# Ledger of designs, part 12: VHH binders against Decaprenyl-diphosphate synthase subunit 2 (dlp1)

Target 1, 294 residues: Decaprenyl-diphosphate synthase subunit 2 (dlp1), of Schizosaccharomyces pombe (o13851)
Amino acid sequence: MSFPFASLLKRPSAISSLLSLKKPGSWSSILLKAVGVLSRDSRWHSDLLKMLTEEMDSLNGQINTWTDNNPLLDEITKPYRKSSTRFFHPLLVLLMSRASVNGDPPSQQLFQRYKQLARVTELIHAANIIHINIGEEQSNEQIKLATLVGDYLLGKASVDLAHLENNAITEIMASVIANLVEGHFGSRQNGSVGLSNERTILLQSAFMPAKACLCASILNNSSQYINDACFNYGKFLGLSLQLAHKPVSPDAQVLQKNNDILKTYVENAKSSLSVFPDIEAKQALMEIANSVSK
Key: E = the ipSAE of ESMFold2; O = the ipSAE of OpenDDE; V2 = 0.75 times the mean of E and O plus 0.25 times the DockQ between their complexes.

## First folded at step 6 (VHH)

Design c3 (framework vhh_7b18_3)
Fold by ESMFold2-Fast, scan of step 6:
Structure c3 (fold): chain B 294 residues (1-294), chain A 120 residues (1-120)
Amino acid sequence: as target 1 above (294 residues)
Amino acid sequence: QVQLVETGGGLVQPGGSLRLSCAASGFTFDYYAMGWARQVPGKGLEWVSYIYSGGDTEYQDSVKGRFTISRDNAKSTVYLQMNSLKPEDTAVYYCAREPYKSGTEYMDVWGQGTQVTVSS
């Protein structure tokens, strides 16, 4: 059945961020396929729309109430609202949750846990973008507001993690918060802590999608073998997106080397999916990886 | 299925050298960062060195300049060359694969460990 997936296209802030990658036409088709997979299960489709609409509207309403319609809220949240990675981690969680099952449909309780995990990943991601965009040019009021908004989002993520009642997932997602901060320090020349370039990139760009995918498979009580596959898919996808978004080198040799590395990352992400049955969720994850190298 | 087997430990005099090897199996070795951690008797686990899939390396300050980590992806093996050994380097050395929980200074260990004793 053709479900009203077009209703997601009526929310440009939810979909346009995924389409703002360097090759938007490719992302449009992949987003449509990913939504199509979720839409075939009416429960998944309804809950995806509910999660995107309800949680964002609720979160915006809560922040507006808390900030008393502070006019700086738009400026503070602008880096997040303009991010090309908005809802990317929730999408990976939902697709990976479906791909990593052994053919059994999720219980209502398990599906609620998938949605909680998806929210956790987006709250952490939003908090990180808001915090890393705090800078010297901002007023004292803007700095204070950005700090508090980010802290509020991390507080909400912590509550949702506690309600998942899974110690492994709590530890892993808490480590993502630490990874993002450590990676930010590693990328700053003036405040460098002596991290290697590879570690800095892994911390900033790879471990978040890697651990999001890993936690989705943990919710399904998957084997270590499947957990490793989910982690590696997310890791190589994150590395490939970071490299694809890097400014094009004027040095032809560096450009060729980067293109070769990008192709390797994409192939490694795709190869990690070989452990899954050839279902629509796997096909959607394959197409997401392929879109990065096109 | 994941297996890490450490070898190369033993007794050595101060100022001596040892080369530790870690043979990995049961996973795609070249996808993972690998490292070494050690546990001194009566103390906690301490990170020693880390090598990333692209070859970048990191070292704890106390071993920097004395220890060298390397990897051979074709053999699925990681090495720790230990030079200018000190009595303080006496510990059980563990090989570790990239940890899921933290990309921080200590690692979750999967190997059995190998004893290194630096003493006359």
Scores: ipSAE 0.613, ipTM 0.823, lowest interface PAE 1.3, mean pLDDT 77

Design c4 (framework vhh_7b18_3; at its last look DockQ between E and O 0.01; V2 from the best seeds 0.00; counts 0 for: pae E 17.8 > 2, placed apart)
Fold by ESMFold2, look of step 7:
Structure c4 (fold): chain B 294 residues (1-294), chain A 120 residues (1-120)
Amino acid sequence: as target 1 above (294 residues)
Amino acid sequence: QVQLVETGGGLVQPGGSLRLSCAASGFTFDYYAMGWARQVPGKGLEWVSYIYSGGDTEYQDSVKGRFTISRDNAKSTVYLQMNSLKPEDTAVYYCAREPYTSPGEYMDVWGQGTQVTVSS
């Protein structure tokens, strides 16, 4: 068995065309634009990304030790390591935490709590990617290893949640795990049996960013008004991003309908930000939303 | 081993019909959006049609109303019904899988392709 991308490489004349099938508004493009509006005087995002990279490398090292450097580990973790969505939710946590407290740098104590929350979001995301990429094409050993690795990452997330000492945040972030699982089963039922397609999209794409943003504001002891705005921004961002990543419809009526819905989601995300002061963190969040609408 | 195998290609007259099949194996088919792409001789690869895991469909403008994509999750198979075929539809047709973790970004598994030739 080889990595799925390998079949693309055996067709070299097609590889540049396949790369051009990617839509504007990919996670990588959105992240780069958001980082570009942050002040060069602020090092918070680079410190966060460095910490997350070191933490994930440390966890990978621990897993290699336990598995006697099992060569299957690289294949199992590759979907996450190559994902364009790495660190997206941690970046949302950082930006929302700054926007919901007037964008001023947090105290070192508060920033440590943001980093813990950011780690939780990324650990859950990584575990989900590893788990949902388990397929029949894998050996029993690969399936068992991928299951255990994902479970280990969720265990580490649970420790970080405990250290935040906030029951509301624990409940909300634990419910993200449940949302992702429920959405996964809804997708298996073709969206017309069991769960609606809209509900499945909400579970798979919207609740993670929504609840990450909400928890950032809860950590700041923000008002209910601010908490609701943070949740709504993340929700509509997630919905808009999922819709923007659909293949372009060949049907003009479907294309126009999807484009109109996308514009509505993006505008709803942007309008949620009206509760925040006009500062760099808000501008970055606006740029993320704008990038989805092209 | 993750694999996609296309069948059903061949020679057909303009205005004719052809049905392509794509048998998938080695992965949980239901989770993945699937699609068809085609490579016109001497040109790059272009997408043709797309079917979400939930059954919703998308089509390139040039094939809308003539082609129909469908899936049978119980058989792990994607179909492309091609009607009113034109000489410009001549291409190698590939079945492809979209990775669930990167929707809308790229196709990660491809079949070997099946030749469709439309000529008089």
Scores: ipSAE 0.000, ipTM 0.126, lowest interface PAE 17.8, mean pLDDT 76
Fold by ESMFold2-Fast, scan of step 6:
Structure c4 (fold): chain B 294 residues (1-294), chain A 120 residues (1-120)
Amino acid sequence: as target 1 above (294 residues)
Amino acid sequence: QVQLVETGGGLVQPGGSLRLSCAASGFTFDYYAMGWARQVPGKGLEWVSYIYSGGDTEYQDSVKGRFTISRDNAKSTVYLQMNSLKPEDTAVYYCAREPYTSPGEYMDVWGQGTQVTVSS
């Protein structure tokens, strides 16, 4: 019975499957198995895992009110519900929020702010998946409904951002919405905005996890030095996951180059964590990065 | 503490060339995209060029074909080679590091800049 976290994160689909259960009570057991095989040495181990499972169970319950308890949304939300990236950004937010504190448990208010931020990241991600899956094959009625559902989720994210009462987080998370849209247009050949390939990949895959990690650090009133570390961890993790999911090149030279770049991204993500003490949250973030390199 | 120091500006005649240098410290240079922005007299701060950590480059339309951005990660330095300079290129040039919000949309300037004047 081997469920090392490193093995599960070799593909984002593996961790998303772990987190996609519709029975909130089972998430605690699964997260405990996935993260609990990491480190036995920290005094905070059991408290961290309990907090993570409680927060994930709470988040799942909240999101179910938006997506599952409305039969009109069933078909429109299907691409999101089957997404291999579901709840990945909330996991990063919760782990990074724990890594960037001095080991003290959060106040009830701070605990609620972590959950609100995690929910914001998932609502923006869900809206993006719904919007980018709108195709010309769909009826005008389906296109309109999918557009309105995505807008509704962005509206809910905006309300949660307002309740966080942090202008920096609001600006950063709003910029994620702009980044995802700009990245989508940057990949188009006809009518291209003239973005470089590297910028397009950053916008599509890197800035969402980068800014999610950054905002978790900002909630903890961290220094610019710590904020930079959190941003870089998420950025390089996102770049590494995008590259790891590319089809294997038949060109041996291209394959070797891509493998070398992937190793560099993983090492940069891991090196960004050097600012944190060696607690379970840091160890979990290290294992997430390690699991991506193939 | 992020520190960027721009050098290489000066007076040049139309059609001339200048090479600007930006020495960076206080962060892991290799992790960040780097850029150049300029403050044109009578206008606000304007993005000029950007070089990503993987080497991809982007240029403002007005400088395409005339300016070349490059970087030396071993020296933590970014360069802007400016050729075929025009009077409208007269500005204070600032080095910029990748912003959290979006590269190319917002530019945070950290140093005093370097003055470029193109006149006959």
Scores: ipSAE 0.680, ipTM 0.869, lowest interface PAE 1.1, mean pLDDT 77
Fold by OpenDDE, look of step 7:
Structure c4 (fold): chain B 294 residues (1-294), chain A 120 residues (1-120)
Amino acid sequence: as target 1 above (294 residues)
Amino acid sequence: QVQLVETGGGLVQPGGSLRLSCAASGFTFDYYAMGWARQVPGKGLEWVSYIYSGGDTEYQDSVKGRFTISRDNAKSTVYLQMNSLKPEDTAVYYCAREPYTSPGEYMDVWGQGTQVTVSS
């Protein structure tokens, strides 16, 4: 079974339905708009959605071949396919790669590296989603399959990282994998020995986008100042997203506190973008940050 | 369905020329880098030339100055002009798609190949 996104792109009606079902200003709408920004630049010959969809479909095809079209694969991948953060990290990578360019337009080779990094982030994300959704309610077969599929995706990501021939990026993105796992365990530990809530949130939600953005900047050989800005944008954006998706507390005081924190995170994300020139990519990043506060 | 179809191979004398074509279908051609690889019988696959989506090109050292890769996005076709052919250029030539990585490393779609034979 092909990842539903490929089918959505092939079916104008499905895209329309996705567009129709989503209220103007929805998170999905904003992301789509941002994707459009990337696609309109003739210098950047890439449709992010198409690129990623094709890649994911290819991977899915391979896995299906290996598993003899095991129907459990659809169940295992369902959490990822339904994830609101699907293709989000690649989008950040590409936007940040544009925003952080200083001087001449990137070479085509460098552009390919951006795409590669984008793919890596999505593979890691997909693997993580698949792994964290493994539960006791699943059959042993399903658990095994989910584990293997996730591992395969991580393996693929690791190979791709190696091919970037950037040890710093490899280290950073490898650490993301570790962070995600650590975060998962931290959330299960109830008591004095567990990770702080703040640390857990960083590990689970903020370091991935932070480090993804950082790596995009590193590819551009940006200054430390710019690198830090990219990292901080991703970090605060990740924190914002996590907070925004939390269930609404019935306690008014808690709600207010959370809203205040959210505003702070969003403002910090936006502030981080101040180092970039006023280009379309920056504006897209700004809009993404603003959308979280709504 | 994603497909690549090579044409233009054949027998040529040393010093001769051939032009290979690779017609692509089933994907957005202009978003992808394309490349040519060749395989000599009994040897491994080696990349020959690579063209990025933006038109930048790369060549193996052994073919530099002799081969020229080009693409026509309107026709979804990549070409390899081979001049001053040598016997050592004899191989099966494959067209491949490389969407994200360095030339020759992650070619994910391959043609069936076309035989190039350089012989007196």
Scores: ipSAE 0.000, ipTM 0.233, lowest interface PAE 13.4, mean pLDDT 82
ESMFold2 (binder alone), look of step 7: mean pLDDT 85; pTM 0.857

Design c5 (framework vhh_7b18_3)
Fold by ESMFold2-Fast, scan of step 6:
Structure c5 (fold): chain B 294 residues (1-294), chain A 120 residues (1-120)
Amino acid sequence: as target 1 above (294 residues)
Amino acid sequence: QVQLVETGGGLVQPGGSLRLSCAASGFTFDYYAMGWARQVPGKGLEWVSYIYSGGDTEYQDSVKGRFTISRDNAKSTVYLQMNSLKPEDTAVYYCAREVYSSGKDYFDYWGQGTQVTVSS
């Protein structure tokens, strides 16, 4: 990193900043419940919470350094900076990395790899938010700047992926970028591209958290059985969040069907965690899933 | 251990019908999208149809209106109903489970395949 040390020490934690948001049913509410599990008086909770705090501060610092050095970027990044979904994927990566490791706490080297994967997921997410918020209301100059900023963030993610030196993770995270683009086409040009509604939702909302969780277990050299569980947790969590944020249908039959589907998605996410021991990370992941249905 | 077992192939005359079945075991069936792909002599694998975990379906253009994919989650089985069969539909048909991506080129865990021959 190139940001000043003094700024890092005096900056509020990214987690603390998210926790100060008090909107019921938002991602910040879900994060509050997950952190509540982790903040109980226990030595093993302290290490994981410290890890989450340090990584969020690091990611926030990296994002701030380039906007501070180039004020022209401030307006272009506003949709991302105002997003309640910031740090969602890093949180899942760090929790799932802890949940899927077998035996002793991770080595310092392995812990650094978790943090690097977490950064990759947030860079891709930030790029996606910036790109999808390009609209007809913006000037040609603003459109060009937003495109370049998103491309820059994807370039940084590609470098971090290369440094992980894991071909499977590189392929999976590259496929996430493709999934997000395909999903955007399905949403924007519905009917003209021939994608099903469920495929569009999977591409936009489910495969990013699914593949983030999968890659965390791959870093731990987990079995295929554990990899599948991690993928399914993230997939059903993503589907449940998308459905929970959907406008309430005026049709009573559609409303009941949507509520039943949401309940099924939440239960599938929770059931996917049954393969893990009842440790702090699993408890936090369970609480995140429970918080979606409120 | 993931297992997919295809049945229902055979010899049929042009214009005839067949129903393929794929019995799945070793995983939570209803969590996954399932699909059918075929190996035509002289060509690589081509996707035929997909059914997502929520029930949405997609079809290759050449089979739209003729083939119907369905699933029975209680039986862990996916079906392909093939109507108005053409000689061009002659292929080995494979059942597939989705892996870590949604898309026609990202399905794995193929079964043994079942031969469909459309000939007079």
Scores: ipSAE 0.583, ipTM 0.794, lowest interface PAE 1.4, mean pLDDT 78

Design c6 (framework vhh_7b18_3)
Fold by ESMFold2-Fast, scan of step 6:
Structure c6 (fold): chain B 294 residues (1-294), chain A 120 residues (1-120)
Amino acid sequence: as target 1 above (294 residues)
Amino acid sequence: QVQLVETGGGLVQPGGSLRLSCAASGFTFDYYAMGWARQVPGKGLEWVSYIYSGGDTEYQDSVKGRFTISRDNAKSTVYLQMNSLKPEDTAVYYCAREPWSSGTHYMDVWGQGTQVTVSS
């Protein structure tokens, strides 16, 4: 479910209304909860909220124009457009960028680099969803088109990575593409693989948000200590979201074990944020983690 | 601050066993995947085994069935149990931390190494 984030983030009452309609555990509800925390802060009109609003609106517009809104492309992009995980990684990048610099406003150049990194993460995510949803039920024409659309989005991500002019970030983001493909093959060998293969889960669900958060701190020239904290926040958040979205086990013992592991992942994500000052961005990241276990 | 210290190396006869230990300090051990790599005299560094934070393990083909990696999070220690040792296993063994698993077994923190010699 898509939301007009530009208008929503400027109206606290509208956000409150939407929070009453949220489904527990959905990314959309988690995103709205994080925005709700920011709106309760006396800094509701902060530059951070303006940045989030403008960037997410821009990203949504770009993705829509790149797919050239025609009926077949609409069908091919449908799994991504219906995904509750849309804009998840951009939000993490932008919040983590703010948290890792003690809330100081970015220079115009640094702000543009945040936006480019955020866009790279969403392009890779969109390409992955389109590619993994290619199935036997689709025509040869639809399969070819879905492949080309995903490739096009990855091409756009490559251009944005080149413009960042940071070899570490380029290598890390390229590795995310490899991780997602490798993880998908791992899950296919065992059917829909849940918690039993830790590498497959890490590759599919944890390393993308982990590396997105890591790259945000690298972009800020943060210390290794801060880089590690950012990676661990994203890793445990990704693991917690994967587990929270896993079908509920009918086995009470397995359900209890999964609930205990989920609480541990959420706690680890939150504790990773202890290195940051208690500012608006940190509070939003804390609330995102808290919302996963509810 | 961040430190890895290996112990347990030594001289052993072919077919024998050794247990290597790696004591970690200065970071939240439970959060990280840990691995063992070895450097054979006159050759490059070779990855041996890997253990994820949740306990899943991976092994180099040449050591599968002979070596077992394990961890004790309460002691912040990773272990490598080496059985059925061969002369080819003679190397300096290094403990390493991998924060950002990329499928390449990239390691960011290394120990000083411990010598394992398999000879009669």
Scores: ipSAE 0.401, ipTM 0.725, lowest interface PAE 2.8, mean pLDDT 76

Design c7 (framework vhh_7b18_3)
Fold by ESMFold2-Fast, scan of step 6:
Structure c7 (fold): chain B 294 residues (1-294), chain A 120 residues (1-120)
Amino acid sequence: as target 1 above (294 residues)
Amino acid sequence: QVQLVETGGGLVQPGGSLRLSCAASGFTFDYYAMGWARQVPGKGLEWVSYIYSGGDTEYQDSVKGRFTISRDNAKSTVYLQMNSLKPEDTAVYYCAREPFRDSGHYMDVWGQGTQVTVSS
C-alpha cells in the first residue's frame, strides 16, 4: 500500500531478522499481518515501529554530536543495529495491549502510554545489547563509550517510566534491568556455584518479553488473571525462541527432549492466550508463537 | 482459590530420611517454578530448593547431596526427599510458588507449613 506498510514491505529480510526467523516468506507475512492489525485498529494510522526507529536514530545522532562525531560510536552501536531482536518487545507490548482490552480502540491518552511503554522496552533492550557486547578485544575508549551510551539509554527509559506514573510498571521494568545483568553473570559462571542454566535463560531471554507483556496488561488495568496470562505468554515465547535458536544436538536423545520441551513451551504460550477474545491481535500473538516451531 | 498443602513432616532420628509432599490447586501448576523454604528455630526463613518449569533444580549449599526436589505435573505436586538428616535441619518446611517477577528467591504463594524434627 503506502506508508507505513510500504516501508516494512521494502525490507522483508529485516522483518524476518526481527524475530530471528529461518524462512523469511511465511514468517515475514506473519509479522506484516501483526503490524497490519495494529495499523488498522489504530485511530492515528501511524507506524509505531517506524516511529521507534526514527527515535533511536535521533538519539544516536544526538550522542554522535555530544561525542564530537567519535568514529567508535558506529562500532559500539553496530551489535544493536544488526540485532534480529530489534523492536520485538515493542511489537509484543502493542499486540498485548490490543488483546487485553477486548479489541476496543484506545483513547489518545492510553495510546500515548502504550507508545511510552514500548519505547521503554526498546531502550532497555538497546542498552543491554550495547553493554553485553563489551568485550576483552575492545579498547578502554570503546568500553567507556559503550558504557556511557548504554547508561544514557537507561536514563531515557527512566524518564519514560516516570511519565507513565505507574509504580508497578516502574518497579517491573527496573527489575528487567536487574534480570538482564544477573543473567549475564549467570551465563559467565554457568555450571559452577552460579545460576542454573534454566534460571540463566529465564533472566536473559524470557523475563524481558514476559514483563513487557505483563506491563501492557497492567497499563490496561486488567485483572490479576489476565496479568498472569500475559506474563506467561511472554515467558514461554521467550523460552521457545531461545530453545529454537539453540544449535541442533548430535545426541538423538537430547534432540528429542529439546524438541518435546520446545513443543510444550509453544503450547503453553498459546494456551495462555485462551483468556482473550478471538480478535486479530490474539490471532497475531498465536501465529507468532506457532512460527517459533516452524 | 490458590492453595498449597504440605504433608510428610514428623520426628526422625539423625541420619534418617523423610519425604515431604506439596499438593497445589487453583492455578496452572506446570507453568510455575516451585520451591521449599524452612524456618529454622532461632534463625530467619531460608530457601532450601527450587525446581523450574523445565526441570532444572537449585539447592542451598547446606543441603546439596542430601536433599532432592522433584515434581509431578500430572498430580500438581512437588516433593522434597530429605536424606542424611541432621539436628540443624529441624524446622517448619514451607512449599511455595515462585512468580519470577524478581531474580531473587521471591515467593508469592505459601503453604501453611509442615514440622520436621530431627532428634534422638
Scores: ipSAE 0.363, ipTM 0.715, lowest interface PAE 3.7, mean pLDDT 78

Design c8 (framework vhh_7b18_3)
Fold by ESMFold2-Fast, scan of step 6:
Structure c8 (fold): chain B 294 residues (1-294), chain A 120 residues (1-120)
Amino acid sequence: as target 1 above (294 residues)
Amino acid sequence: QVQLVETGGGLVQPGGSLRLSCAASGFTFDYYAMGWARQVPGKGLEWVSYIYSGGDTEYQDSVKGRFTISRDNAKSTVYLQMNSLKPEDTAVYYCARELYSKTGDYMDVWGQGTQVTVSS
């Protein structure tokens, strides 16, 4: 499953504040730095996160038209719209694209490909949130609507992947969709017939940011060691966020163990960035990782 | 460059035991899940076992209870202890690192392989 909403709202991390786009001007210092890095080049002077927000809103408007302004659409999309993880993966794609190409400004063609990849990650993420929030108490109409909306978003992502014209990226991002579903059906309640707990967490929370960062690196034709570094940064960041958003244990020993594991994950994410030159995109990625451990 | 080197294969009688070792180099070993896959003569690759960074393990049904996977991060080595070997276990065994791939069941960076033959 995605992050539990109740636990996120009780103790939001700095990264949760960073990912909130509900109010312009309520940005964290880390978000402002990340946006500054992305907007400094003349070809990045547009607010990329604002552009993605407007594109997602336009898509919602299209679906609303198709459903004859069905009032249930707002209810179905609310889990995604209120999510603190909105635009997290696009931000990572864009920052990692800058970091993995030694900081040089991209060509117009390459920049458009970065935006396409960023949009693909957000479409897949939105579809996942909508699907996993389908509950047993919802009406048949709500269940059908949520299923079709999620399916449409995945269809849109598939078309965008085709337009990237990169077989490796297409296969990797398609595997993210499979990973999210596999993770949802991971460990059983009795623990005897499902995937291991660690694999379930990797599939549901770590592989998506890992593969998003990896694909940004592949889009730049980076070496395998750079690809590995991008994958590991995203993986350990994803593991860190999942653990940080887990409800605080009342058991002091479990709490201490979880805090130690969290610090290890954050350090591994930061260490993965050591292969990159010391540029502002790398510093932004370092600060994102640091924000998870408080 | 990234390398995986498997050792420990050989000829054993049914019911015997072997311990396979995989020495890894060229990457931060403790960051990655590691696994074993095998290729039975005339068939495709089949996954055998995984061990994740945090120590969780998974096994295919056909080897569960007979095989044990473990790792030594200080030595950058993963092991497969194989007990109660059957003729059906005859295969080339490959060590693998966790993959970027299409599904969570695939692994990256195949080693050279080590032959295990279970026969009288």
Scores: ipSAE 0.573, ipTM 0.813, lowest interface PAE 1.8, mean pLDDT 78

Design c9 (framework vhh_7b18_3)
Fold by ESMFold2-Fast, scan of step 6:
Structure c9 (fold): chain B 294 residues (1-294), chain A 121 residues (1-121)
Amino acid sequence: as target 1 above (294 residues)
Amino acid sequence: QVQLVETGGGLVQPGGSLRLSCAASGFTFDYYAMGWARQVPGKGLEWVSYIYSGGDTEYQDSVKGRFTISRDNAKSTVYLQMNSLKPEDTAVYYCAREPYSSTGYHYMDVWGQGTQVTVSS
């Protein structure tokens, strides 16, 4: 059979467009490695990343249906469609699900639950990007449409969470929505009263990948020890990505301090993976962390 | 298994000081935000203070300027230095690690019996 990335490259999808970006350490190169990892072990594993493109193409198809009938929705969804973080949380969910089950192929039922969780994370992420890009320069109609689109995506996420039938995952993912809102207000207000800079960064950038990874291990009925490792990997990865994408400080002393902190975050993320066996999913997660500091 | 053991409580007169300690085990202490919450008679469980892994701190308005939270990562210990104590500070004080399902840091999962602080003459 054909390698899954060859199939992905022939489709008019966001993932296919990202896979055309061949820069070393880019998200597209990490996705290609993940495709290789998940496709090698079994028919069930080979379908995990095909599922990612299918669900994301379905989401894009819904958005395109809206934009075909309303040109304002093209402008509203543009920040999400151009985001370099698209499909990143689903990838983490799928890789972490693979790593935390010690390489055993999932049952068809468990595979569908991974798919649902991955979809939930992308729906929440898309809603967040659309909502945080609402600005004072936009028309009242644009603000209304952006609000409604984000609300619709959160509604879809709520339905998918209900179908997972796991109270712990529902509470954790609901808390992600609250965390993103709290973090947004802290960031936008440039030092809002009562919210520290570190708390704002944790809420906005760290807890979503942390809780996405945690929920993947919960689906596998993992021990608290493994759950903590998954949470910490996602948390430090999120912190490292936020710091790496921060504008370069004009202060050389601040820049050096930020570089040292970034190195620490990457090392903590990688260290959190030490509990997992040396399978290709772990190697993909290690490569994701390494790519942030390079 | 996560374990948190609070010590340092006692009886103190208004205006006095106490230092609470929380010994942690069973997790990578320096990776987590830590906090103090208190069970005030009639008010339920309320957040007191947080310290994040990078050292940032937050305080409830009623204790700001009087209480200081700190951590010693080498000893896996969190401290709460309480100065200018008031009768209203009388409570059982609990140490807590940040919970996964938190919708903020204002509700804490408590892991143990806590330590009693009584402020009276």
Scores: ipSAE 0.561, ipTM 0.810, lowest interface PAE 1.9, mean pLDDT 78

